VH-VL binders against Protein cereblon (ohgt). Designs and how they scored, part 18

Target 1, 230 residues: Protein cereblon (ohgt), of Drosophila ananassae (Fruit fly) (b3m1f2r157to386)
Amino acid sequence: LSRVPGVDYLEHILFPGEVLPFMIDGSLFDDEMPGLDGLIFGVGFPLMQPPEDNPHKLYGVTCQVYEKGESGRQLVFYKSRALQRIVINCDDIQGPPQYIARNPTSKCFSKVKILPEYFLPEPLKCVDMGSMSRFRDIPSMRDKYRRYQLSSTPWPADACQEYAYEEIVERARKKLEIHKIDTMPRCPIQLSFWLVRNLHLTEKMMRLTFLTDSVNTRLQLIGSTLKEES
Below, E stands for the ipSAE of ESMFold2; O stands for the ipSAE of OpenDDE; V2 stands for 0.75 times the mean of E and O plus 0.25 times the DockQ between their complexes.

## First folded at step 4 (VH-VL)

Design u4 (framework fv_temelimab; at its last look DockQ between E and O 0.37; V2 from the best seeds 0.00; counts 0 for: pae E 10.1 > 2)
Fold by OpenDDE, look of step 5:
Order: C-alpha cells, then structure tokens, then sequence
Structure u4 (fold): chain C 230 residues (1-230), chain A 123 residues (1-123), chain B 106 residues (1-106)
C-alpha cells in the first residue's frame, strides 16, 4: 500500500504503457509536490465496474509525467504514461466523496493498492517515451531519459520467458495489418496491455483484461477474441 | 433479462435499401459484439457481419461488403443493419444476435437472438 | 470460407429414438457450436465449445468432435426435440453455418 499524489478521473480505462495527455488548470497538483517532471500521480476509473466479489473498489492506474507545457488558456498540458494498475478501497477514502471527480476543488485521501506489476531496473524493451525520446542521445540527458524508461517499463525477464504467445502475436498481426502497425511488443507483459489498447475489444474484455493479474491469463483472454480471417 | 427487440417487417422494392434495428436491454450494450444473421425462407443461416458497439468497429461477410452497413447507437443501445441495392435474393428473416464470450475459455457464440425481422424484396 | 456439411439434411424419428447429427468442416476447426431452431422462431444456443450444453438444455443432448468432424447426439428423442439443428463455426471469418438437420416425427 502506498500513497499516490493527485488522483484524476477518466471515463475510460487506461492500461499500463499508454500515453495520456492532460489539459488541466494546474489545481490537480499541490505546490508542495516535487517537480512535475517525473511526478507520479493516479488516474481513477469511476465508471469501471468492479467484480462482483470485490465491491466498493475504485480502479485506476499510476501515471508519470514526462512533459509539461502551457496551452495559453491558463491550462497546463501534461503528457504522462500509465505505469501500474491500482485499486482503492472506497471504504478507506478519507474526505468528501463528492470530490472524487475530475479536477476536484478539494482532495480526499486513501490507501492505494498497487496490483502485481513489476518495475525493473533494466527493462527488456524500451517503450516509446514520446517527446522524451529526443534526449536519448544527448549525453547530459541520457541518464534522465534512461530513468524514465526504467520507471515506465515494468516487464521482468523471467516472466517474458514463461509463455508461448507466438500464435497470439500472429493473429493480432493479421488483424492489425490494415493499420500498418509493426511495433508489437515482444514481452508478453507489455504485449498483454499493448494488445488491449490497439485491438478493438469490447468493454467487457477490456475490464476483464484489466482485472487480470496473470500475464498468461490476459493473453489467453485477448487471444480468444482473435479469429482468423479468410 | 437480456432482450433483443428488432424492428418490424419490411417490404421493399428491388434497388432500394432497408435498415433494420435491434434494441438491446438487460445488459451493458457496449460489452458485447452484436452480429447480424439472415435466413432465407426455408433455407439455412447466413452471417452478415458484426459490430463492437463500444468502438464501432465492424466485420463483414465479403458477400455483403459494400452493401451492408452495420452501426450502433450507444445512447439507445440499438444496433442497425442497413442493406442497400436490395434484390429478390435478399428476402429473408434478419436476426441480430449477441456474442457471448466465456472469459476462461475460448468460446464465443450467439447466446441471445432477436425475434427476427422479415424483409421482403419484391417488385 | 469454411464450409460446414451437416448429415443428414433431414431425418424422421420416433420418441425414444437415439438421434445422431454430424457436421463436417472443410478444414480443421477449433470452435464449433450448435443451435436449435423451431419453426417461426429464432435459433437458440444449444451446444457451445463442441460439447458444453447451454443452460436449460436437457442432458439427453450431447456434443462431441474435433478437427473436422463434430456430432450432436440425442440419446432419447423427446417431443420437444423436434426441430432443426445447425452447426456453426467461429474459427474463421466469415462465420458459417451448416445447412441444418431437420428432425421430424416419424
């Protein structure tokens, strides 16, 4: 259990690895918070239905900011990446529940449970850091860039070797040919979340996948939706 | 209870278009794919296509590609199938059917069906 | 497309009879389903995943098969079982159905 500073709310589900731009008035973050560059915050999905056996849960993800800009309308633009799935027990929320909304005027607090994902000091595969990628080859910024990659790439090598997923990859590739997508992750953990974002799955399947802690099970779920085309 | 209620029978002339509706209730509309299947009189079943109501993505039988358009309205939980350039051979009962997925298996099947809509194409 | 051939197209049987319906696929498939349809009604899900009975389906029904050959069996035909049965594959698009087997009263 940990504290995640600043919780925003979305109507749709985000998955780890997903890039999320925000346009906010800055009130989401406290002045006392460390620099926004690299700041981790939470995004909740209030409309996500929890499983029947686990009521009164608010699911979400942690996000890390890696770019900040001004929009000219007294709004600050944040580019962030989802990192970890989280769950909040609503019974543990301290403060007025009415403030559990996007850009609340006041804040409440709660314990946050990070669902089982791994952060590795050495990721198997580097994720696209968007605008941060320009710093990759700048010596003075290389370490910072690497730290962002490390913090945003939670894929353990051991887990990647456990499963055969080539068939799923092939089916997904075929389905995504029309989009000319050739950047499918090789790591099954990364792949499991990547596929959900890039396949047009039902909301049910998205929720099921999100709630599934096992990489193998996630891939099986997703794989079951992939049919051959003749 | 899950229910799929389709629009009423249609009589159309060759060359015209028909749009059949399927209103879903008793479940979250965006959680399931909606399929369209037709059955000519005294004949078997033929798959037309499907839609994911969540994102609007569609799949079609190539036989109908270009003539069939499947859409969904999330606000009304209603799926639509429009068939253009109607021919006498298009005379059939058209069904909407929900695809159920078994999360711990690999099975996807049509667990609920609409009552069917008869479309008659005649001069 | 995957073609499904049902055999027989029709059969006449008496109450209490054992009835066997076969569905042969033009290629190996992994996902076979069966539907029951009565006249003037929509098809009903009957057997999913080749051998699993839909909720409410009597135990006298069974499904089996793999690869290209699948079978629906009624151990003891009852009056309410007279209908047309269709097999369907969900292995590849386009989805396809068998031609149907009409089970009639002898």
Amino acid sequence: as target 1 above (230 residues)
Amino acid sequence: QVQLVQSGAEVKKPGSSVKVSCKASGYTFTDYYMHWVRQAPGQGLEWIGAINPSGGSTAYNQKFKGRATITADKSTSTAYMELSSLRSEDTAVYYCAREDYLPFGSSSYFDYWGQGTLVTVSS
Amino acid sequence: QIQLTQSPSSLSASVGDRVTITCSASQSISYMYWYQQKPGKAPKAWIYAASSLQSGVPSRFSGSGSGTDYTLTISSLQPEDFATYYCQQYNSYPLTFGGGTKVEIK
Scores: ipSAE 0.026, ipTM 0.638, lowest interface PAE 2.9, mean pLDDT 81
Fold by ESMFold2-Fast, scan of step 4:
Structure u4 (fold): chain C 230 residues (1-230), chain A 123 residues (1-123), chain B 106 residues (1-106)
Amino acid sequence: as target 1 above (230 residues)
Amino acid sequence: QVQLVQSGAEVKKPGSSVKVSCKASGYTFTDYYMHWVRQAPGQGLEWIGAINPSGGSTAYNQKFKGRATITADKSTSTAYMELSSLRSEDTAVYYCAREDYLPFGSSSYFDYWGQGTLVTVSS
Amino acid sequence: QIQLTQSPSSLSASVGDRVTITCSASQSISYMYWYQQKPGKAPKAWIYAASSLQSGVPSRFSGSGSGTDYTLTISSLQPEDFATYYCQQYNSYPLTFGGGTKVEIK
């Protein structure tokens, strides 16, 4: 995707997976105009440092409308969900944001670049040794278990990543209410964004976790905030 | 400087109607939705409805649908809320409040409020 | 409709105290909005999108929460913080507010 039909500005960071509700004047849509159902649009974050220090570019997300709420009359309530991180090129935007409700006949499109989500999956999963697994669950023995695992594994980087990931997940389980834990996604990409949405991160940490293209780095940044002794 | 200035206090008899005005200044009137919220003495806030001043499109809280009518006059940058068939429990301070055209354009959904209009319904 | 329950309904605290106000929604929502209302005055926008402070709001205020549970905290209460605080959802019609929490300084 290289274009979106509309761009709006948001004064906080919206992460993939978050719901963005909004109200729009449905009466401005003629029978000839497309409805908003399934519409994908852009949302930019002016409070973030612009990409490449170029003031005509914004970090943002794509959002897709998925639900129409019941309204009293012509003002219609919609729900959209953030999907992907993007960079928006504002060079083609004329004036302030062109909301669809203000100009439903506008064919103004903004160029966008979808930002990648890199995740380094383990190419060969290590076989857990039964006799050594008990060291993982003993706090005083956990470091010995990791040292043993690393020394016995031909791919120590993969072993380190897997145990760091498991520790982050377990630390998150301790911080979150049990009913929220049941909704944790299995996909590491979705999990990294789910953790940002459900943990109370500082604005600095939210910016750092948004800006990284590396899912592994995002999870490690989140893990640093979950350190029990902090 | 954004300002919302409402009409003065009114005393009405049960069964009558009241029309409260909200004059906007300091911004483009048609770029923002206008909401109406009331607050009975000693009670909390209750949403009545909203209007898009550009097209006149409205939305109402089901509780007030049929009794409340919200309108806007672009030439005077003034929004109105008329409430009919008044009862003693309609005694309240009525506020107008501004919302951005799409909520993601504003720092909060009700960023500016009028000073309020006290409507007293008594026989 | 989405019901918002605030607790406590009122509290009295001393200058310098940490004050926490909670708002619970009857169903999961995105973000919460908070308003401050002083006696005889209109409400003022205070915290938007659960955690972002409106321009001019002192840094002693903070907001947090997700899903059904949201919190407003004042880290060191000041005399000018005497007010009623309301939470609001913007997730579906009708728009609804919490019952309010009155903060009174002892």
Scores: ipSAE 0.407, ipTM 0.701, lowest interface PAE 2.7, mean pLDDT 77
Fold by ESMFold2, look of step 5:
Structure u4 (fold): chain C 230 residues (1-230), chain A 123 residues (1-123), chain B 106 residues (1-106)
Amino acid sequence: as target 1 above (230 residues)
Amino acid sequence: QVQLVQSGAEVKKPGSSVKVSCKASGYTFTDYYMHWVRQAPGQGLEWIGAINPSGGSTAYNQKFKGRATITADKSTSTAYMELSSLRSEDTAVYYCAREDYLPFGSSSYFDYWGQGTLVTVSS
Amino acid sequence: QIQLTQSPSSLSASVGDRVTITCSASQSISYMYWYQQKPGKAPKAWIYAASSLQSGVPSRFSGSGSGTDYTLTISSLQPEDFATYYCQQYNSYPLTFGGGTKVEIK
């Protein structure tokens, strides 16, 4: 688990890569805190319904301040960018969370768990785990072995997979404005979040695509919403 | 229980418009696409279009583009379909249908349908 | 636009008969969906993803097929199976349905 200062609430889901602007009263800065440049803070989604097996979990993202904007009067504008999906045990929250539409604070802290992102461009259907088992007992390799083992397990037979990765990309290009296509990432992990941000998904699909750790599954969910026009 | 309750039958003159409502209950309205499908007497099913109630984005069958307008009011969980410039060929039962998402990349299908609204266009 | 050709357009069969309804797509699709409609009623979801039965559908119904050719089969026709059955594709817009197959009990 990691600690993240400044946990705040947001009334809607923010995906990795999205920009979160905010403003604060510049008179709050002093010699110890001259600004917020580079600050990493947590943003939780209290209106997002957690899975039933985790009723005390708050899902969210880490955000990092990357730009200070021009201010009017005494207000200072900042831009932050969502980085990683996280989950917070609500019992770990220390201090009063605030809604991000007001003021992010460094007075609310929590332990967070950073959620993984798995992608298998060409998953193996069956693999001889014997040759890989030598990494199982080495602490520095244990997490790599578990990720490989999970992603190398054959997919359940009762799950239907409709679309290849390349088909999903092509269908998305057909639905998007040309100026947005210029910013389409090539990395599948980044692409999966970019697509959610730039397509119109239902709230159920927004929750499903946020909650999955499998980039392959996230892309398949997105692809199921993409139909050819005319 | 999921229910889709549509407005009552209507009789219209050629050249006029009709607006059919579909009130959803028993589920989160903004989680699912809503579709409109019609069936002329003794004929098959014809897709008109769909709306994502969360953001209001729509898709239309080109046959109806320019005449059909699909909207949704998420505060009342109600979808609407308006068809303008009516002709006698538009006489049909109009259904709303909810699209159910399959979890592993399978495409969606219509799992719940409204009871239908008969629209009769006669001079 | 993907056209679905459904055959036969109607059939009459005796209770206990095995009946087969076919649906052919004008191009390859991922999966076929089937609806049952009784007179005066809205369609009901019946078979999804080509072969999976909707909850409450009797096990005498089955679906099969891939690519362009799909079938719905009733292994032992019952009186309550009198209805019109429609196939549907969700591969591309506009969504399209087959012309329907009316099943009548002789």
Scores: ipSAE 0.005, ipTM 0.540, lowest interface PAE 10.1, mean pLDDT 76
ESMFold2 (binder alone), look of step 5: mean pLDDT 90; pTM 0.930

Design u5 (framework fv_temelimab)
Fold by ESMFold2-Fast, scan of step 4:
Structure u5 (fold): chain C 230 residues (1-230), chain A 123 residues (1-123), chain B 106 residues (1-106)
Amino acid sequence: as target 1 above (230 residues)
Amino acid sequence: QVQLVQSGAEVKKPGSSVKVSCKASGYTFTDYYMHWVRQAPGQGLEWIGAINPSGGSTAYNQKFKGRATITADKSTSTAYMELSSLRSEDTAVYYCARLEYTFYGSGSYFDYWGQGTLVTVSS
Amino acid sequence: QIQLTQSPSSLSASVGDRVTITCSASQSISYMYWYQQKPGKAPKAWIYAASSLQSGVPSRFSGSGSGTDYTLTISSLQPEDFATYYCQQYNSYPLTFGGGTKVEIK
């Protein structure tokens, strides 16, 4: 459980690593704009299904201000970057949405839960069973399919995971512009979010990839989109 | 439910002053800037100025600077616009409007407006 | 001061017609905002950030544009759309509005 200053509402999904620019009218402050460098705030997404059908909770991200652009005293531009997925408690009575853009010096706080990113080995049967999978759907053949599965020497879980990861990376490379490939992260957690940001995904896939705590599941969801097009 | 309720119509003589009120309800008064906009009969909209109710800082259209004074009372959640040295050209409906900010560097817009106060300046 | 020019100043159209209103700024701005005003009433927020519909605005309305030229379009005009529409900029002070476009339904 954490507290973040302010919460804004965004009508689209923002993934960790994405930039959220915003503008503040400095002319309506008694002094110059307060220093916002390093400020962390919350952003919620009404388009996401509420957790456990609870309308008082929203999925979102934390954002951190990293750059200030100035067009004189009148308008001050800021850039922030999404860092972590969160769940926001909308039972916060500290006012309406868009606190940070509207009043960056507000003492309003929202209770948020930072969502974990799990990158865990998942058991994966990497032997070629495609030709035998048809037996699963036939009752009389299910025992043969089961025996086939049990008699196979499975790949080590870590090797199977690496193979799937590398396959997804190679499929993505074929769809990405040459110069974007140079910015691709090596860390699987960062890569899973980077791929969502740089590939054309349907709204449904964006929601599913955001909602999962499993990096492996997120990568597999992305990979399924790449396989559908090939 | 957000509401901005303004004071009633006024008839003033040239050279006098008028003070229009705007009482806010349904939200935290100090979280939003309040702007004032007028509209002369049959004419378009003209921005007068704004106030930050939290700190009391103001901004004015140069056309009204020196004649318009915008204030806010936190205890009553009420903003005021006083216009002095009234002329016949000041006959207009005066609106208060709440400013909503948008992320994305897109600026801001007036999401809720008061019902308007007709100020008539006549001899 | 940023000057906003709306065209046309007024128009008459039949129910079901496609209506387009334009707003041109004297210098480049980031976004345009639109308000609907019915006779004797206060303006209502209608379109913000050039293309986003305010809550409760029918989907037949749309906004588009960038730089100096922006448009508000009604795909199929309805009787309740009779109103004057104003564009507005929040790029610099003083804040300015267009002269308004009065939409009359036959």
Scores: ipSAE 0.039, ipTM 0.577, lowest interface PAE 6.9, mean pLDDT 78

Design u6 (framework fv_temelimab)
Fold by ESMFold2-Fast, scan of step 4:
Structure u6 (fold): chain C 230 residues (1-230), chain A 124 residues (1-124), chain B 106 residues (1-106)
Amino acid sequence: as target 1 above (230 residues)
Amino acid sequence: QVQLVQSGAEVKKPGSSVKVSCKASGYTFTDYYMHWVRQAPGQGLEWIGAINPSGGSTAYNQKFKGRATITADKSTSTAYMELSSLRSEDTAVYYCARVEYDLFYGSGSYMDVWGQGTLVTVSS
Amino acid sequence: QIQLTQSPSSLSASVGDRVTITCSASQSISYMYWYQQKPGKAPKAWIYAASSLQSGVPSRFSGSGSGTDYTLTISSLQPEDFATYYCQQYNSYPLTFGGGTKVEIK
């Protein structure tokens, strides 16, 4: 159970890692705009289906302010970054951070549940040495596991999982502009969210990938989409 | 503090090549993309291409692909732009500019620091 | 490629005037970026992410817009503001600039 000082609504799904810029009208505050650096607030997605058909819950993300600027004396521009997926109790929504910041002495908060990201090792599957020749389709995997192809040494337990991961990465590279490839995260958790946004998946796939708690399942969903499109 | 210092002006004959350098200082060279932009006399800005010094990945404007080659030397914090098969239309001031490298889209998408420019004149 | 059209190409204004420059993209983009260039000098970053002022830019400047239409406004023009302003997109390669708007003395 966590708390955020406010919840704003967004008409599309925002994934962890994405930047959410926003502007605040300083005239809404008594004398001076409060400092927001490091502020963590909630962002809810009304277009997402409620959890388990529960109308009192809303999916969303936490966002943290990391940069401030000004577009004018009364309009202050901020950059925030989505950090974690959350479920918001609709009965506790206090409105956007702007309304709460208007009275900074107030301790009104919206209650949220942080949804953890799981990247658990998959159960070991049957390893087919002949099937491992498919690593030749992925240069990084071919190079890494070259010695296992040449010897009687059993393949590492994680080889199949690494193959699936690198296959998704290589398929994604074929659909991405070069500047985006250079920003691709190496962490599977971050990669799973980054791929959803940068591959321009369908709204259905974006909802499914957002709702999935397992990083491996999210990557598999993305991988399935890449195979269907190619 | 942060500076991009470019090589001096050059006069070249049609058909030759020119290689302009851009030496970075005051920041971590591999944390920023390096872009190249040109401006012909009295004209607007035209993007040539960019390099990620960390990985060596490059992107080019199709108009210059095959003629422009962008490279970076991490040991000297210097980026280079070489343009071959020069024509009179290539007479321009060539600028390098840095762009913040961000792991996620939406930040660092502007050229915040620019070199002073290098005038390349292609003589008739 | 994404084409950026700036309007007007040039304008003549007096100190104290309100100046508005527009930039229209051929397709929807996430953010617009603006640069100020004075004669004989390199461009300077001026406004990023549509509406954020670069450090050192006076508060009389503002940026706004979303989708395909973006604007740069100067609320009260000063002598040091006479320059050419360029918009730029960073949504896809090739990166493109608008044709520039020259703000001139009347």
Scores: ipSAE 0.000, ipTM 0.405, lowest interface PAE 15.7, mean pLDDT 77

Design u7 (framework fv_temelimab)
Fold by ESMFold2-Fast, scan of step 4:
Structure u7 (fold): chain C 230 residues (1-230), chain A 124 residues (1-124), chain B 106 residues (1-106)
Amino acid sequence: as target 1 above (230 residues)
Amino acid sequence: QVQLVQSGAEVKKPGSSVKVSCKASGYTFTDYYMHWVRQAPGQGLEWIGAINPSGGSTAYNQKFKGRATITADKSTSTAYMELSSLRSEDTAVYYCARGTELPLYDSSYAFDIWGQGTLVTVSS
Amino acid sequence: QIQLTQSPSSLSASVGDRVTITCSASQSISYMYWYQQKPGKAPKAWIYAASSLQSGVPSRFSGSGSGTDYTLTISSLQPEDFATYYCQQYNSYPLTFGGGTKVEIK
């Protein structure tokens, strides 16, 4: 497992690419404290289901500080950006949860697992969803099947065809402001997170899109919400 | 029984092309990707590429892009891998293997069924 | 691309020995897969999803690991286990294999 300094709790889900601003009282930086320039820290989400039905683990993201400013004599303003999805081992966290403003000054490290982003240049097969049912009854696959249940969503018939990559982009363009569309990334990994950040998804869909390691699956889940007419 | 049966050994001259076949039986051909992997004598395994027989979509290792062409015929449940501009370093056993795209959530299988292999020898 | 490094490249062992093979990835992955290959034969799926045994694989085999480091262990080596073992990542394209570990009889 990778280790990152500090962990704090956020009561909503933060996706890669999102900005997390925070303020720190300047008095917390004594002469011995290292600077926060480029600091990477962990942020956990207690509202997410624990991975593998393990209450000692927490889903989250890594954040990196990229901007600093001053707001008043003793207050320092920071901007950070979420970079990667992670799983945090809560048994390694030193002490109780802390507010975000205190977390980046921590010298404590937590063990984290960086979650991968799988992308294929072609759509995922709907048949793969059905094949997961065969693992339900295999003892070695119980945890895998349980994790599948946490991220799965019922797809309508021929959903793979209806939620093809190009169709998802086209439908998103119809729902979003023109000035936002101008900032839409071309990289599918970044696009999948950008769409979640800019669309008003239900809490269930936010959890499902966060939990999947497959960019293609995330895009298809987003596509299912775009198909609904308002 | 699920089975992949490949075409027989080939001897080719440098600069020529070879086309290896892989006939699937015992499962629905369009439900799985077909991958191609090669192994030079005494060496390790090297991924060439894959095809989705349902849509015909392909993916290639950049090392082989432009020389390798992977195709599938749904009516005969047969996948093909053609390699052009053959060189002596292309001498290898070529395998087809059944797999999924990438793991969907926690999909467990990479290459669960393999063909018997086709030896391609490039010599002048 | 994700590089996989296997250690050792070869080892000599006797029947009944405990054998451990390691596979290290250049970046974190969720799933490691292992294949057994005997001379002149196609590889056989052996361990999937880091720790699950393929149907028909003897219980003396086990897999473990997470992140960048994975291991295959044989608790009590048998004559039929002498083979080359390959790890594979299925995390991203291009798919890559480790260099292989040849398990030889002493």
Scores: ipSAE 0.000, ipTM 0.398, lowest interface PAE 21.0, mean pLDDT 74

Design u8 (framework fv_temelimab)
Fold by ESMFold2-Fast, scan of step 4:
Structure u8 (fold): chain C 230 residues (1-230), chain A 124 residues (1-124), chain B 106 residues (1-106)
Amino acid sequence: as target 1 above (230 residues)
Amino acid sequence: QVQLVQSGAEVKKPGSSVKVSCKASGYTFTDYYMHWVRQAPGQGLEWIGAINPSGGSTAYNQKFKGRATITADKSTSTAYMELSSLRSEDTAVYYCARSEVTFLGSGSYYFDYWGQGTLVTVSS
Amino acid sequence: QIQLTQSPSSLSASVGDRVTITCSASQSISYMYWYQQKPGKAPKAWIYAASSLQSGVPSRFSGSGSGTDYTLTISSLQPEDFATYYCQQYNSYPLTFGGGTKVEIK
């Protein structure tokens, strides 16, 4: 479990890499404005509960302040960026909903579980499996061949193409504005979140892509939404 | 359940003062700013001022400065707006409304809950 | 102070019509807020941060805009949408509202 200095609620899903601006109204602030540079805080999504029946836990993200924006006369604007997916214990939230603004330097922290991002190298794309056929004729290798055949059963061409993320990238290029294509990251983990941020996905699909710990699964889910209708 | 319940209608003579109350329930009173807004009959909305109930700091619209006084009582979760030197032009429905202290991206730094309104009539 | 100008001041439209209300600020603001007010009632929070719908607001409502120009749109007007709509800025004090747009359904 990690700790963050505060948690707030956001009514929509925020993915790693997204900018979350915020401001503090200084004209009515009782004390001097807090120094927030580099502050990491939690943001929870009330619409995103864990699959387990734990009503007091929410999915969310950590956000880090990276810039003090342009400020009006009373309002001090900040920019933060979402970093990691987390699960928040709602019982630990202190001073909701705006704990961060009131107690940014407090030693009282909310406990959060940081969620992992798993990525496996791209699977083979409907590649010729003929090299394994030679093992069919060797009695000592027959069981290994059958296990291999069962675990690596070839998919229809459509399925193989949908699951190859190079094809997903090309399908995304057809849906995205030209100026956004040049900002597409190369790292699969960042790419999976970048695609969700830049594509118009349904709320159901956004929830599914947020909930998975598997980058490969997230990319496959995105690929399914990008398939051109027959 | 968040509720803001205001005091009842009042009829006042020109030159007198009126004090309207707004009792908050269903949330932590000191975590939100409380604002006062008025609406003259058939007219639009006009912001009077605000208070931070936590420390008591206030902000006022210059149009009402010197006549409006906004206060808050943390023990009763009640905000007050007193308007002095009343004129016929002050006849209006007076609303209390709460707002967040901090705005997060798509967050709600707006008047998310309003009181039912208090009609103040200044006549005769 | 920041002046907010709403247009039109009033409009009459039929059920099913697309209705657009505009709000122009005298200087650039970060976000616009919209409230719905029915006769004899307190205003209700309707759209915040220019484009986010308050919980319970029907999906036929939408908000858009940036800088000085903001818009509230009703894609298919319903009888319950009869009301006055106000824009509001929370960028600087004093806080200000637009003059309101009264939507009358035929």
Scores: ipSAE 0.086, ipTM 0.548, lowest interface PAE 4.7, mean pLDDT 77

